Miniprotein binders against b5y8h6. Designs and how they scored, part 5

Target 1, 289 residues: b5y8h6
Amino acid sequence: MQKVIVVTGLSGAGKSTVSKALEDLGYVVVDNVPVDLLHNLLELYEAKNQEQLVAVVVDSRSLRHQGEVSKFVADLKDLKNRMPLDVIFLEASTDTLLSRFNLTRHLHPLVHATGSRIALIEAIEREKELMSELRDVSDVVLDTTGMKERDLVYQVENFIGKDRGPEFYLISFSYQRGLPTNADMIYDARVFQNPYYVDELRTLTGLDDSVAEYVRADHNYGRFLDLWVELAERSYNEHIKMGKPYLVIGVGCTGGQHRSVLVVRDLSDQLTKNGHKVITWHRELGSVN

## First folded at step 3 (miniprotein)

Design y3b
Fold by ESMFold2-Fast, scan of step 3:
Structure y3b (fold): chain B 289 residues (1-289), chain A 80 residues (1-80)
Amino acid sequence: as target 1 above (289 residues)
Amino acid sequence: SPEDLRKLLYRARILVLMAKFAEYEGDYETALKLYQQAIERLKQALELETDPERKEKIQKEIEEYKRKAEELKEELEEQK
C-alpha cells in the first residue's frame, strides 16, 4: 500500500467517501491541508514507521486561483522526485455535481451566495478550469458520475492495492447448456473451425496444444482475437467510468470444450500481458484460474 | 532500542504535522498542545539516540518547536 496519498478534485465529487475508505484501510486522513505545508509530508515519510499511512486532502478551499494551483503542481512534482506519493483526483459531470449540491443544499466553495442554478453551474465550470492542471498530473482520476458509494470505495481499494479484485472474468461455455447469466458481453467462438470433426482431437480440450494449434490455424483466428481483446479493453474502460470495477465476458461454442476454452486462454494471456488481472472459468470443464 | 527510537520519532513527526495544520486553521490552543506533545516525544528520542549527528538534528528540532510553542502561548495570552 502507498504510505502517502494526496486526495484532491472537484467539490462534491466524493472526497468524503474516499477519506472514509482510506481511514478504513488504516490511513490517518488530514482534511483541508494548506499547500504551504505539503513539504512536511517528506519529513513524515523520512521519519518512517513501516506501518503508518497518511492521506492529506487539498482542494479548492485552499487552491483559490491559477497561480496557487500551478505552485501546488510544481510542489507535487518536486515531492514525487524525493518520495513515493500518489495523487487521487476526483471528478464528476457538471449535471451530477449540480444535482448533489442541490440535493444536499451545501454551498460550493467558490460560491457563498444564492443557490441559483446559473451561479452554481458557473462555479462548477470555473473549478473544473482551475483544477485541470492538477488533474493532468494526478496518478489516478476517478469519475464518480453515476457511482454509488460502494463503487467508489472499491475503486479506491483497487488503486491502493487492497481487495483490488480481478478486472476481467472470462467464462468459456457451451451454447447447449445456455448463456452465463452474469455476462456483460458474449463472444461466439463457433466462427472458428471445429476440432470435434478431427478424430485425433475430438476427446481433447482447448487446454491441449494440438487443439490449440488446429484452431489457431483458422485464418480468422488472429484477427478476431485482436479485435476481441481491443473490444474487451475499451468496454472495460467504459465500465470503470460508470463505477463498475470489472467486466464479465462469456465465450461460447457448441460443446464448451475446444474453441471457447482456447479463446478464453488466449484472451486471458493477452489481457494479462497488457497488465490486467484476469480470472478464467471453464464452466463445462469445472476449472477456475 | 532502535525500534523504540523510530516509533518516538515517527509519532513526533505526526504530531508536528497535525500541529502545523491546527496552526494554519487558527486553532492555536490545539496547535500548542500538539507541539508540546511532539517536544516530549523528541526529548525521549534524544535519550535513546546514540549517533551524535542525529542527536544534533533532534535537538535543533526541539529548539525550533519550543520557540513555536512560546509564540503560540503569547498569541493565546493576547487574545484573553
Scores: ipSAE 0.000, ipTM 0.322, lowest interface PAE 11.6, mean pLDDT 80

Design y3c
Fold by ESMFold2-Fast, scan of step 3:
Structure y3c (fold): chain B 289 residues (1-289), chain A 80 residues (1-80)
Amino acid sequence: as target 1 above (289 residues)
Amino acid sequence: SPEDLRRLLWLARFLVLLAKEAEKAGDYETALKEYQRAIELLKRALELETDPERKEKIQKEIEEYKRKAEELKEELEEQK
């Protein structure tokens, strides 16, 4: 779990729900932290036990004009270079925020006239414009329009990594039994030397050291593996931008027993070493009772 | 300045939150240190505050945390 979290965003977008979720995850939550005290967070992090989980809330109560937002953005960039820190930005549609403020009777921080619907709409739009620079540098942007409280809690838990779902699903398969229908990408492992033609390896699988040694001895193996890892990571980053939180990669060979199994193992090992959560399924091996 | 006062109060109150977490975990040594640090920052804030009502509130916080620090000292001494 990320040890330091900054929670920011639009008034009424659900920061109180996020704060409670973080508190339930073991974070000490400090509300309404002035932007000029952000560097004191670095001092606290260095002076205290590094196991302490801290979340600070900074929003338009202390970010009232563009100069303060720009300073906050600059301070966040500086702090990210010195300590592990993630920024969560919460937003929602103007209609959603307007409805929430009308329902709860809370005062918007940027309202100049009390009780005016026009003033409230103008305050919401001004806050969106004011916070746009901060939104652009946030590590995750959560649009809470139409979200139930439990859905927001789930998104926060997923981001923090406590119950994060896998980022990569890797499936080894046999071309003889057809392509996985849910795969986003297919890597063809038939390009590597075939253990089937070695009598001692024929009945073994890609899980056996002898098969692994043979296939890895192929002069192309290391280079293809490196390229496939890079392609997987780049493709996953684009999927995240499209709102899909995982990438499914199928790795195939003739029998689904030797080469594809090893490639899935080695891709999983490398992606895990790179900090990713990976689930593997050996389709042809898992179907053996 | 009002900004310096705000910084001292923020840091002091944050340290109190850390002290309470340490106390809940049974780490009385850490809790005591954090309360003592918070008290010193509140004393500095008291020197900068000019409003009589806010001064009284800060003084009350100092007295509350001094009492808690004394209780933690007694607990630690009993554990020896």
Scores: ipSAE 0.011, ipTM 0.304, lowest interface PAE 9.7, mean pLDDT 79

Design y4a
Fold by ESMFold2-Fast, scan of step 3:
Parts: structure tokens; sequence; C-alpha cells
Structure y4a (fold): chain B 289 residues (1-289), chain A 80 residues (1-80)
């Protein structure tokens, strides 16, 4: 299946930069599609072209009312069930957008009466409200506040250009060896019963079935695992909205050999079953999967 | 509306420029798709346009791009 990209977001947030980056990656970019023609464009693409990469730009120049946004969101959800489709939402702070419009002297699509600062601020805020439903269903949200063109191009290329990297990096570690410096979140596996104090398990690792059986027998294990999977997925979704396409989770225990290793294994298994790409690193064992 | 008409014509024109670029690069598949989409936008513009002279110009553009699309289809069949 071919991949379709929908580029949307706030006026002035960098959609033209993203469009150029997508063209450089081999996409045919169709800009400023009227809402009434969206179905025609997507039907034409489906009927015509199995091998072409296509990007469609749809924003407030075409999505002018809440009903149009809701229809577009419904159409996107339907299409995602039939084909690979990613939605990129671009945004920036009101101050940033205001500054960009003032520098370029372009008119905002939602400005009605005058080009005054008040009218422009109102238009920006109305657009944010109008586009919020679309933002919520987007696959990535890029906040371009403070970004240079180069930075935005890099984010786009990293998202779609050369294979999707893993969505989760899970690191088992020993608290005695210090925290992983690149971890976004830390889960503490020392809350589970310690196999170190069982003579036959002491020299084994969380990769061994007997250690896994012992640790999983802890009455807290299943509930903590479920909560940690949910937290990981929710946190990942927020990272995507911030422009970071992956989440790094460290799981620690005293030795980094038993409990943390098993938790990383079981988190990886659950996240993979939920459709995520996961890489694991057992720091104290030197193993990467 | 006049604003919607302007947007349709501007986007159709941009798509034709991209189609010409693709055609010159030998990417006939991409060129064909872009011409077909430009035709769709021009057809919508035609429904919104009320001036007879401008309607005739849009109709002529549609006919021209349909001929280009047909030529590209023939070229693609030969490459198979």
Amino acid sequence: as target 1 above (289 residues)
Amino acid sequence: SPEDLRKLLEEARRLVELAIRAEKAGDYERALWLYQFAILLLKEALELETDPERKEKIQKEIEEYKRKAEELKEELEEQK
C-alpha cells in the first residue's frame, strides 16, 4: 500500500516548508484543496495510483466551518481503515504566528474587516478553536515556535523520510550504575519481589523462565504492568504532539539483571501486540533487541 | 463565492505547473495524475464562474489538459 500524507494546521505555521520537504522526498503535493473537492481528490488517487506517494494540504483556506472540519475528520478515519494515511498538524504560539504575519504582510484566511492586530489575533484564536478536532486526531503535531526552516525539514524527514524508527526505546538498568541520561520516564521495578534472595535464581537473569515465573507471581505485577503500558502509550501520544516521534523509558531495579529485565521484556511484548515498534536495551547485560 | 473561485483557479494553475515539471522529468504517471486533478478543480471553477468570456477560457483549458492527459496515458501504456 502507498502512503498518503495530509498536511494541515494553523496559517503561518510552516506548511509551505513541509510541502517542499515532502516534494524532496518524492511526494506529489497538492495544496489548498477545497473541502468540497476532498472526496474527489482521494477517489482519484485510489482509482489511479498504487505506487505514487501523495501529500494533500488542507487547512482553514478550505476548512472554514466546524461542520467541514468534522466531515474531514470522519473522512480521514474512514481512509485510515483502508490505507496507510498519516496526518501532520502544524502549529505555533499566537505571538509567533502574529510576528510571522506581520513580517510577511500576508493576510490571514479568517481576517474579515481589517488588517489590524486585534483582528489578526482574533483570527488566529478562531482558527485554533476551529482546528482543534483535527489536531486531536493527527498522527504528529509539530509546534514550530522557535524552529528554523532547517529544523522543520529535519523533523518531517525523520517522521517519514527513511523508515519509521522505533516508537519506544525501553532500557533496563541498575540504580547502582545510575539513571539512563536519555530516558523520558523511569519505572521503578524494585517494588516487585526480589529473586536475588532465592539461591537458585540469584545468578540468573530476567531472560530466564524461572526468574520470570517468580517475579510474575508477585500480586502487584500484572496491575503495574497494565498501568505502565497505558502510561507509556498516553505519554507517547503527547510526545508526538510535541514533535518527538519516540519515547524512551528506563526500567530500574537494584542489580539491573532480574526484575527490570523482565519488566522491559513484558512491556515490549504488550506494546508490540498493541501495534507499536519497540527496541529494547538491557544495559547491564549488553543486549539490544 | 469569488474567493472560492480564485482559490480553485490558483490551485489548478499550480497543479499544471507541477504536471509540466513532472512531464519534463519523464515522470508521466505523476504528470497524468496532476493534470487529472487540475481538470477537476477547473470544472468546479467553471460552475462558479458567471462571466461568459472567462467561462470559455476555463473550458478551453479543460480541453487542453484532457488532451495532455490522454497523450500521457498512451505513453504509459507503451512503457508497459
Scores: ipSAE 0.000, ipTM 0.095, lowest interface PAE 21.0, mean pLDDT 79

Design y4b
Fold by ESMFold2-Fast, scan of step 3:
Structure y4b (fold): chain B 289 residues (1-289), chain A 80 residues (1-80)
Amino acid sequence: as target 1 above (289 residues)
Amino acid sequence: SPEDLRKLLELARLLVEQAIRAEKAGDYERALFIYQLAIFMLKYALELETDPERKEKIQKEIEEYKRKAEELKEELEEQK
């Protein structure tokens, strides 16, 4: 998590509803930031490794002409390569936007900004043209035509991933007590050096730092861990395409106390760091994360 | 432009109000972040402002919020 969200799109397409939803999810929402400052702010956020969730709303009120849109698009492309940044673009049919403006009595930014009696439909079409480049670089484009506010909130929550169930179930187990019956994959941690034969470590578990230090010192540990993380993520991506909403991975060793527990701990830490929701169960310890 | 400067100052002060509310709620991490954000907005406004009297006012506001941010940093460090 700790992603930055940029909310953009057409006037009347639901940006205020999205802003409220993001606030409810713990984001600090900043509306209508000057384009020149926004790049510096987001770059500083990335450089300082801030933990606060931030959502920035940018639209035709602050992107007044094509030059500003093009500069902002270039800035977003640069930042997306350096940090976890997602762009949400909201749109709706012209008829829907016309209806919403008539219902809410809000003035369209292009009509309001110029002080001209521009037809609302002309303002909407002009905004669509102005914002097209930004739409093209957005991570998700949400057409809110026919959507109620709750539908839009649900779509945003799904995109953020806050309401999704756990993606990985990781189970540490003892081969002596049998395989987990629901495991999709099994990783065999017996390939690593066994702390059971070290007197000081025998009664400890893979959650203890001294056991972790011993097992991680195995020359194979880092490479196997990296491969197992990659395999888990690739397997999960195929699982969801097949309609299976999660992946169950069992990690086994002889006793289910040392090596398998540490591997599950380290896999969980890395998968969580990579943005995944993980539930961990240490079967022989009776512990669930 | 003068309109851009006005909007930027309004945004900065709205952020400060949010920071004060976060601080009163005991969310010092959130308050610190929002104060830092407001300071950046005010620094940008300072670059756009041409009137010496208004520049001085903005600069004093930046200095005040920097002191507040430092107090929050010290508070958060003691809580760890």
Scores: ipSAE 0.037, ipTM 0.490, lowest interface PAE 5.5, mean pLDDT 80

Design z1a
Fold by ESMFold2-Fast, scan of step 3:
Structure z1a (fold): chain B 289 residues (1-289), chain A 80 residues (1-80)
Amino acid sequence: as target 1 above (289 residues)
Amino acid sequence: SPEDLRKLLLQAFELLFKALEARWAGDYETALKKYQEAIEKLKQALELETDPERKEEIQKLIERYKRRAEELKEELEEQK
């Protein structure tokens, strides 16, 4: 389980591309983290027993001299003994980095604002020397020389594994408030018997056992649920082939309070039982799970 | 105090995790609110921090998440 990823490496080697790829795989990406605060951040993550995947970006602007690199390396070794943590180091040839900096308006972090080719070469070589100890303790070193962004994304996906992030996002909603704009698929829960017409259930939600019992008593409920689970799984498999790592399913009913909430709950339970990672959001109840 | 500084930084990071989780789930309103709360905690931490290097690091973090908050604000405006 690669719960925590540290992304580091040489300036211009593709850390921003890797960050986006990790975000697409379901990682929460935190960049510009002060190195000393990284330990505190990871302690907080451990204390809260977070199930969320986290990626932290650290670069040479935060690691200005050998002493800071050595301390960071020691901190990483200590953290790896206590939690699942992997370090990705990105690099490229000096010629490649020179070409990339020449094609952009960005200045190398270790060079003064001179524009000299010699100064840029010297800055790149100094950064390589500075970062060498961190490179040596990294779990994977990716040489991005000659790589396009797509190539780097594929390398990262292979290292992480495409099934590591959440696979399904389920949203319960009210048709009266409009469709979720980010939904890939919509399931209409208005086909089930409506608890709103039962006075005792009217003010309750799909999270309440009384409402669940009433809606599940509908003779069509179990069959529709089974079909919707199968459709969700089949649709997800096709989305992966298109390069999309997750599927968003909206489940709607008139009020977004009873039927849609229960269906999302039961779909989540069944998909989780089938081995999938699921996040749920009850839009009209204000809940994100 | 050093303990107050540590507490503010940990609260800020907890709020940043909540913001990122909400953004990831498509809840841009909650994400924006949590980013703004985190930025305020980071600003308070910046006032208590005495080390110039740590101050610079905290300020970079504030600037980064201000940009993310502005992006979310723009996305929310587009959906009105």
Scores: ipSAE 0.012, ipTM 0.355, lowest interface PAE 8.7, mean pLDDT 78

Design z1b
Fold by ESMFold2-Fast, scan of step 3:
Structure z1b (fold): chain B 289 residues (1-289), chain A 80 residues (1-80)
Amino acid sequence: as target 1 above (289 residues)
Amino acid sequence: SPEDLRKLLYQALELILKAFEALYAGDYETALKKYQEAIEKLKQALELETDPERKEEIQKMIERYKRQAEELKEELEEQK
């Protein structure tokens, strides 16, 4: 496990859920840290207990303008040269963030006492702009759109528990609920025969053997799967050359329940057999592989 | 003296952290009090520090948090 984790991202994207998950894993979580004091706080913790796992939460309340973000990014790069440190960036679609702020009645940090839907949208977009440089240097970017708290906890546990970190992050999704914002590539599983039109399979998922048998019986399935595995591996090799430590692939179908789920399972199985570390997320199931 | 200096700096950092926690919780009165307490600890640390470079660092911290405390005080007065 990494000794130091930095949790950052967009307001409303799930930093509180991640903080609790890290606490449950044995991390001491420090919130609301002035960026200027980050290294001093870590030094104080290390002096008291050199074996202690530490997580630091930083967001736009501490990073108010571009100059502060750029300085923090420079500090993170320096710290990574001296200690094992991972940065987790959380994001979600604008519609999801709007819904979460409206549901909880929480104020967005960049909105000053307006209460307007338009003002909230503008604040969310401004925050995305402000935080983009930090997103670019993060070790993992998680799109929490459609995630339940337990799903996010599972993703964090899998990320933290891996010795090498993930090489592939595979997400099954519904086109009806929008594209994953963190995806580097999208594979369209709607090209395969649709189990929804088979009464016995309609309420089942791609995790069920009968659905798997039906979809795999499509004469195109094996060839597409082979090509998609090859494309994933070739794309990952180029991604690594660009300094990106992993590749995110979204696999979509109409409902996100049958075809996309099976394709993610089979891609994960093949990539794992080929020696890769894979994390999977089934966005529309509220569960993981 | 070096142990006393380290203790004062640690106390100041802890108070600054508490000020930020209060600020982001919307408790501006508590945040202001914690900033003021931290500034006093930093002033005491400045008296004990002998290294010119570290003195300048502490002085800049005092200036920074004094400025933030004044801004917060002005905001609280405007809300009346």
Scores: ipSAE 0.006, ipTM 0.221, lowest interface PAE 9.4, mean pLDDT 79

Design z2a
Fold by ESMFold2-Fast, scan of step 3:
Structure z2a (fold): chain B 289 residues (1-289), chain A 80 residues (1-80)
Amino acid sequence: as target 1 above (289 residues)
Amino acid sequence: SPEDLRKLLRQALELFLKAFEALEAGDYETALKKYQEAIEKLKQALELETDPEEKEEIQKRIEEYKRRAEELKEELEEQK
């Protein structure tokens, strides 16, 4: 067994998309693994082929109460002592999960077949509480709110391709579409001059040089950027001491297309130049980087 | 007390569900009010909670409810 990936998280958060991406990367994916059989399954694959890449999906279909989650967490800690193992936790906002379940007409694992919107909301909230301990020990937490399948696939591919995984996740977002649920820190880019009020720039994005020039011309821009880089690095160092392997920073502005996109771009460039492994996601653009 | 804490958390959840009922009915003003009331109950619960893990969970709920309240506030402003 070269490496094991455990895929977990909230129902409707994109575990199927991640599973398909891992299959495309050469992993054998075993869905809905009973917790009690996890050790046996992994030992079996190691005995047959030590080079085999294995991904296992474990979620609330198998983890139905707090005791089962706590035992699974203990099992994961034990397994990490014996083999390379990363845990990916997928989540999304309650509104996003509610919309996805309503669109697909699938039943939530924690709901009896009532079809009630209220029962579904309660099930989502109960699942968040149930899975909290597992989220805390995960190697990466991905908030798939607003993500398209391709964005999630890209983040998974990038994570798998890094020896230690990313140190920083940078997310540009619109305040109108809510805060990223997994953000450790939020930087408010609304403090910079707004390109929306310049006719030539209004339809462009922070990826366009004209927008970048305009926003960077704000006399506060460089000073804030330097302070934000320093704060990110200092915060990351404390996270590592607490056993948390990465830091998630959300950068917001009104539309999520101009100022926040540029700030994420420039933060990523500087952190990468400083030797850090960075993944970026532009939530409102439907693109990565 | 632990009993008072549990009551506050229960009241917050009830208010959250009432906010969703109002949202389903298209009554954004009532939904906003119920979210704000739920947030206040969670803040009171946060003051009584001593377990760091439970505090973090309550804080996460406060942030989610605040986000929903801001979205409704923007919806109400758009209507005007």
Scores: ipSAE 0.000, ipTM 0.079, lowest interface PAE 22.6, mean pLDDT 80

Design z2b
Fold by ESMFold2-Fast, scan of step 3:
Structure z2b (fold): chain B 289 residues (1-289), chain A 80 residues (1-80)
Amino acid sequence: as target 1 above (289 residues)
Amino acid sequence: SPEDLRKLWRQAIELLMKALEAYEAGDYETALKKYQEAIEKLKQALELETDPERKEKIQKRIERYKRKAEELKEELEEQK
């Protein structure tokens, strides 16, 4: 049973990268689909062409008013009752989107004039408000802040290629580079002893055994880990009752290199041992596991 | 054959996608042509389909796309 993929989200958040990844996986990707023609295209796919995978991109280029977003949300709910369909919503921090638009010099769909920083910030914030209802009904929300193209590709491949979707997304991050915008919960790993101040450990990461041994030696480590696993599982159980199929947990420390990386590793190991499917992403290391 | 049926569906989807791309670009002449080509592939698929339920679904899709093509044809004639 193959699923239709709907790609949506904020301008500049990586929809082009996701589209290319889907094409590499054998999907035919239709960009900027008019909302009124979406049903016709997807009804044709429902006729069971077993060889061709289809993805469609719908965003603020065609969803410019709240009424259009609400209509599209209603259409997606109707389509989900009739065919297997997943919606992927891409987002990123305002600062990240500003940086990407400045670097590429692309036009934002909601901007009336080009080159104005204030107008671009306003357009980004308006788009976030406009798209919020669609974000709320999406199957996956991916915060691409700090992601390299390959990291996003890997996350998409893992989501699509799994027999069941992940139950937990765990993200290690640096507080210096900001919070993951899609996180449901944040765990602060700065409470543990800092290996940065040990000369031999400074250049290593939380993936290295010597760093792991040092951080785990902290008298609080085992207790916090056990409590965080329990909190994650209890929170996930409530999320599924609310119709959310997964839980996103960010784990932060100062550098995003040592403590947060180890905590994500150990949380992943324990949740997997408890029977859960887990995807991890080490934002500051540029790797997804 | 099942293989021939799958091939026709794939071709129909590809043509429909080209119709949508042309429509977005304001090229209504190309959009109309691609819709008509897609309808032809769906008619061929209908001839190969043996399941009555699937035949009904194909027929309904043909009727819907024919209405879209007629709307585009009327729009183009008004522009002349």
Scores: ipSAE 0.000, ipTM 0.151, lowest interface PAE 17.8, mean pLDDT 79

Design z3a
Fold by ESMFold2-Fast, scan of step 3:
Structure z3a (fold): chain B 289 residues (1-289), chain A 80 residues (1-80)
Amino acid sequence: as target 1 above (289 residues)
Amino acid sequence: SPEDLRKLLEQARELLEKAREAYEAGDYETALKKYQEAIEKLKQALELETDPERKEEIQKFIELYKRLAERWKEELEEQK
């Protein structure tokens, strides 16, 4: 599971339901806190290899003006470069939000005086515009229009990954033996330096430390790995929105024994560290994790 | 008073910002000290807060920051 979650979105879109679901999943949830305090907390959390799961709720009660939203977005982008952090944005149609506020008789944060239907509609539309920049940088956007509470809980549980089937299937393969037909994405590991041409490494595999050390020494390796992990996670999030419960990634190299095997191993390690459930298959080695 | 509460929360934010600046400058001892001072300001704010839900939120922040400060202190001592 992701260690840090930011829950945001429109007033009335279901943040309270999401907060309870995250608490049930073991998160410590903090609601309605100053954004400056949140930034410092998340930075300090990154400095420690801590097992505590944290979720914070930030919305128009704390983000009152465009300047505050823009600053928070900049802070989130900076923090995401330094730590695994996911942002969940909740929204719903104006009609749905209007009916929910009427049903519960709660005041919208941007409506203080009139209480009229027109004023409420205007407040909802203003909030949508205010929060637009934050929506654009969110990792998942959930439209809760027509959702029952249980549907929303299910979407959150799937996004977090608790007690679900594997989220990623990683397949190392040889281009000489053909592409995996079930792969949603293919990563080409032939871009890295080839151990086959080093006599001492030729008969070894990507599971051997000597091969791993050689390939990881390639100046492109770390950056490509980081980008591929991010792409995998973001692609998986979109698959879940489409009702597809997992993502299949093939990683290929010429022989399917050195570079592709190591990349699958390192991707699996990073995705697992980020809270995902991963199954690996080394096709040319006949191995399943 | 509500004004005193806001002042304490503002002081806590300023101390956390100073902790971040010290940390980024490589001054880990100063960062830890400012972090602990911020925790004390949050505890004072907790005593003045009257809303039960808000009290619970501040308490959760205090506990999380306290755990982070303790782990950070242990790591710094191990480096010596």
Scores: ipSAE 0.000, ipTM 0.275, lowest interface PAE 14.6, mean pLDDT 77

Design z3b
Fold by ESMFold2-Fast, scan of step 3:
Structure z3b (fold): chain B 289 residues (1-289), chain A 80 residues (1-80)
Amino acid sequence: as target 1 above (289 residues)
Amino acid sequence: SPEDLRKLLEQARELVEKALEAQEAGDYETALKKYQEAIEKLKQALELETDPERKEEIQKLIEMFKRIAERLKEELEEQK
């Protein structure tokens, strides 16, 4: 874990969420630091507590004009040569920031007239221009457009080196060989048409394209897959609130060779496309993906 | 007049600032009242504004504050 982190960026881009996440990870967060105190603050914290994780938040309340931004950039360059520190810059699209300020009950700090749309857009664009030099020297730039609070927390944890690990473990299995004892949920793939009764497909597996084409041709396949993806994501969200960071889903069919293998593949593909980390295990085939 | 319009917009801004302060403090009753007062000032400003783009901006602000006020009203009703 990086011992010193500087959090900066655009108003409304999620600095409060990042600050809370860093506090939860054991950082002491110092908010609203004047640019001329940054050097003294970081040196003081390092001298007093070599084991202490520290995060400093700097934004447009402290960086009101180009001269303050340029001084802050110069201070950061000097400190980086003397000690390891990382700078996180948060941003979002103008439309996203405008929407957040229109809905969140907080007005943009650079607006000097009541929250008119044009004044807000101008303030956002002025802040983007003001902060551009700082953005250019940041170690990571996080675009929070379209992100939920939890998505931003995950991105920050990944950047500081705390890997969250896999979110879903998907296991294909045969009902003939019994249920996986570690599964939180079971999906029954026997509802789909059975390739075992097609001579050309009988000895193949759900990893083969011809088996996949046959099973996917089932009228119900697409709808069940969509429902199962949604159920998996909803179940995972509740699971994480209970302190368990992953969800185990077993997918079964009679032989564990055709239908369950394909469903696990397609669920894994869709969950991965939705941004999730997935591990698959085909129990009857002996493979882990 | 342009001066009257400016004064109404400034009064609306001040009322919104007071509403936000009350909302942050958990005082939803005061927040609701201040948002409703701000909406009234914006409606008066809308009558004086002649520029179509600025009229659209004021209309959007009125709609936004109405949604916030409605939500606060629902929250207060649930507390009773």
Scores: ipSAE 0.000, ipTM 0.095, lowest interface PAE 19.5, mean pLDDT 77

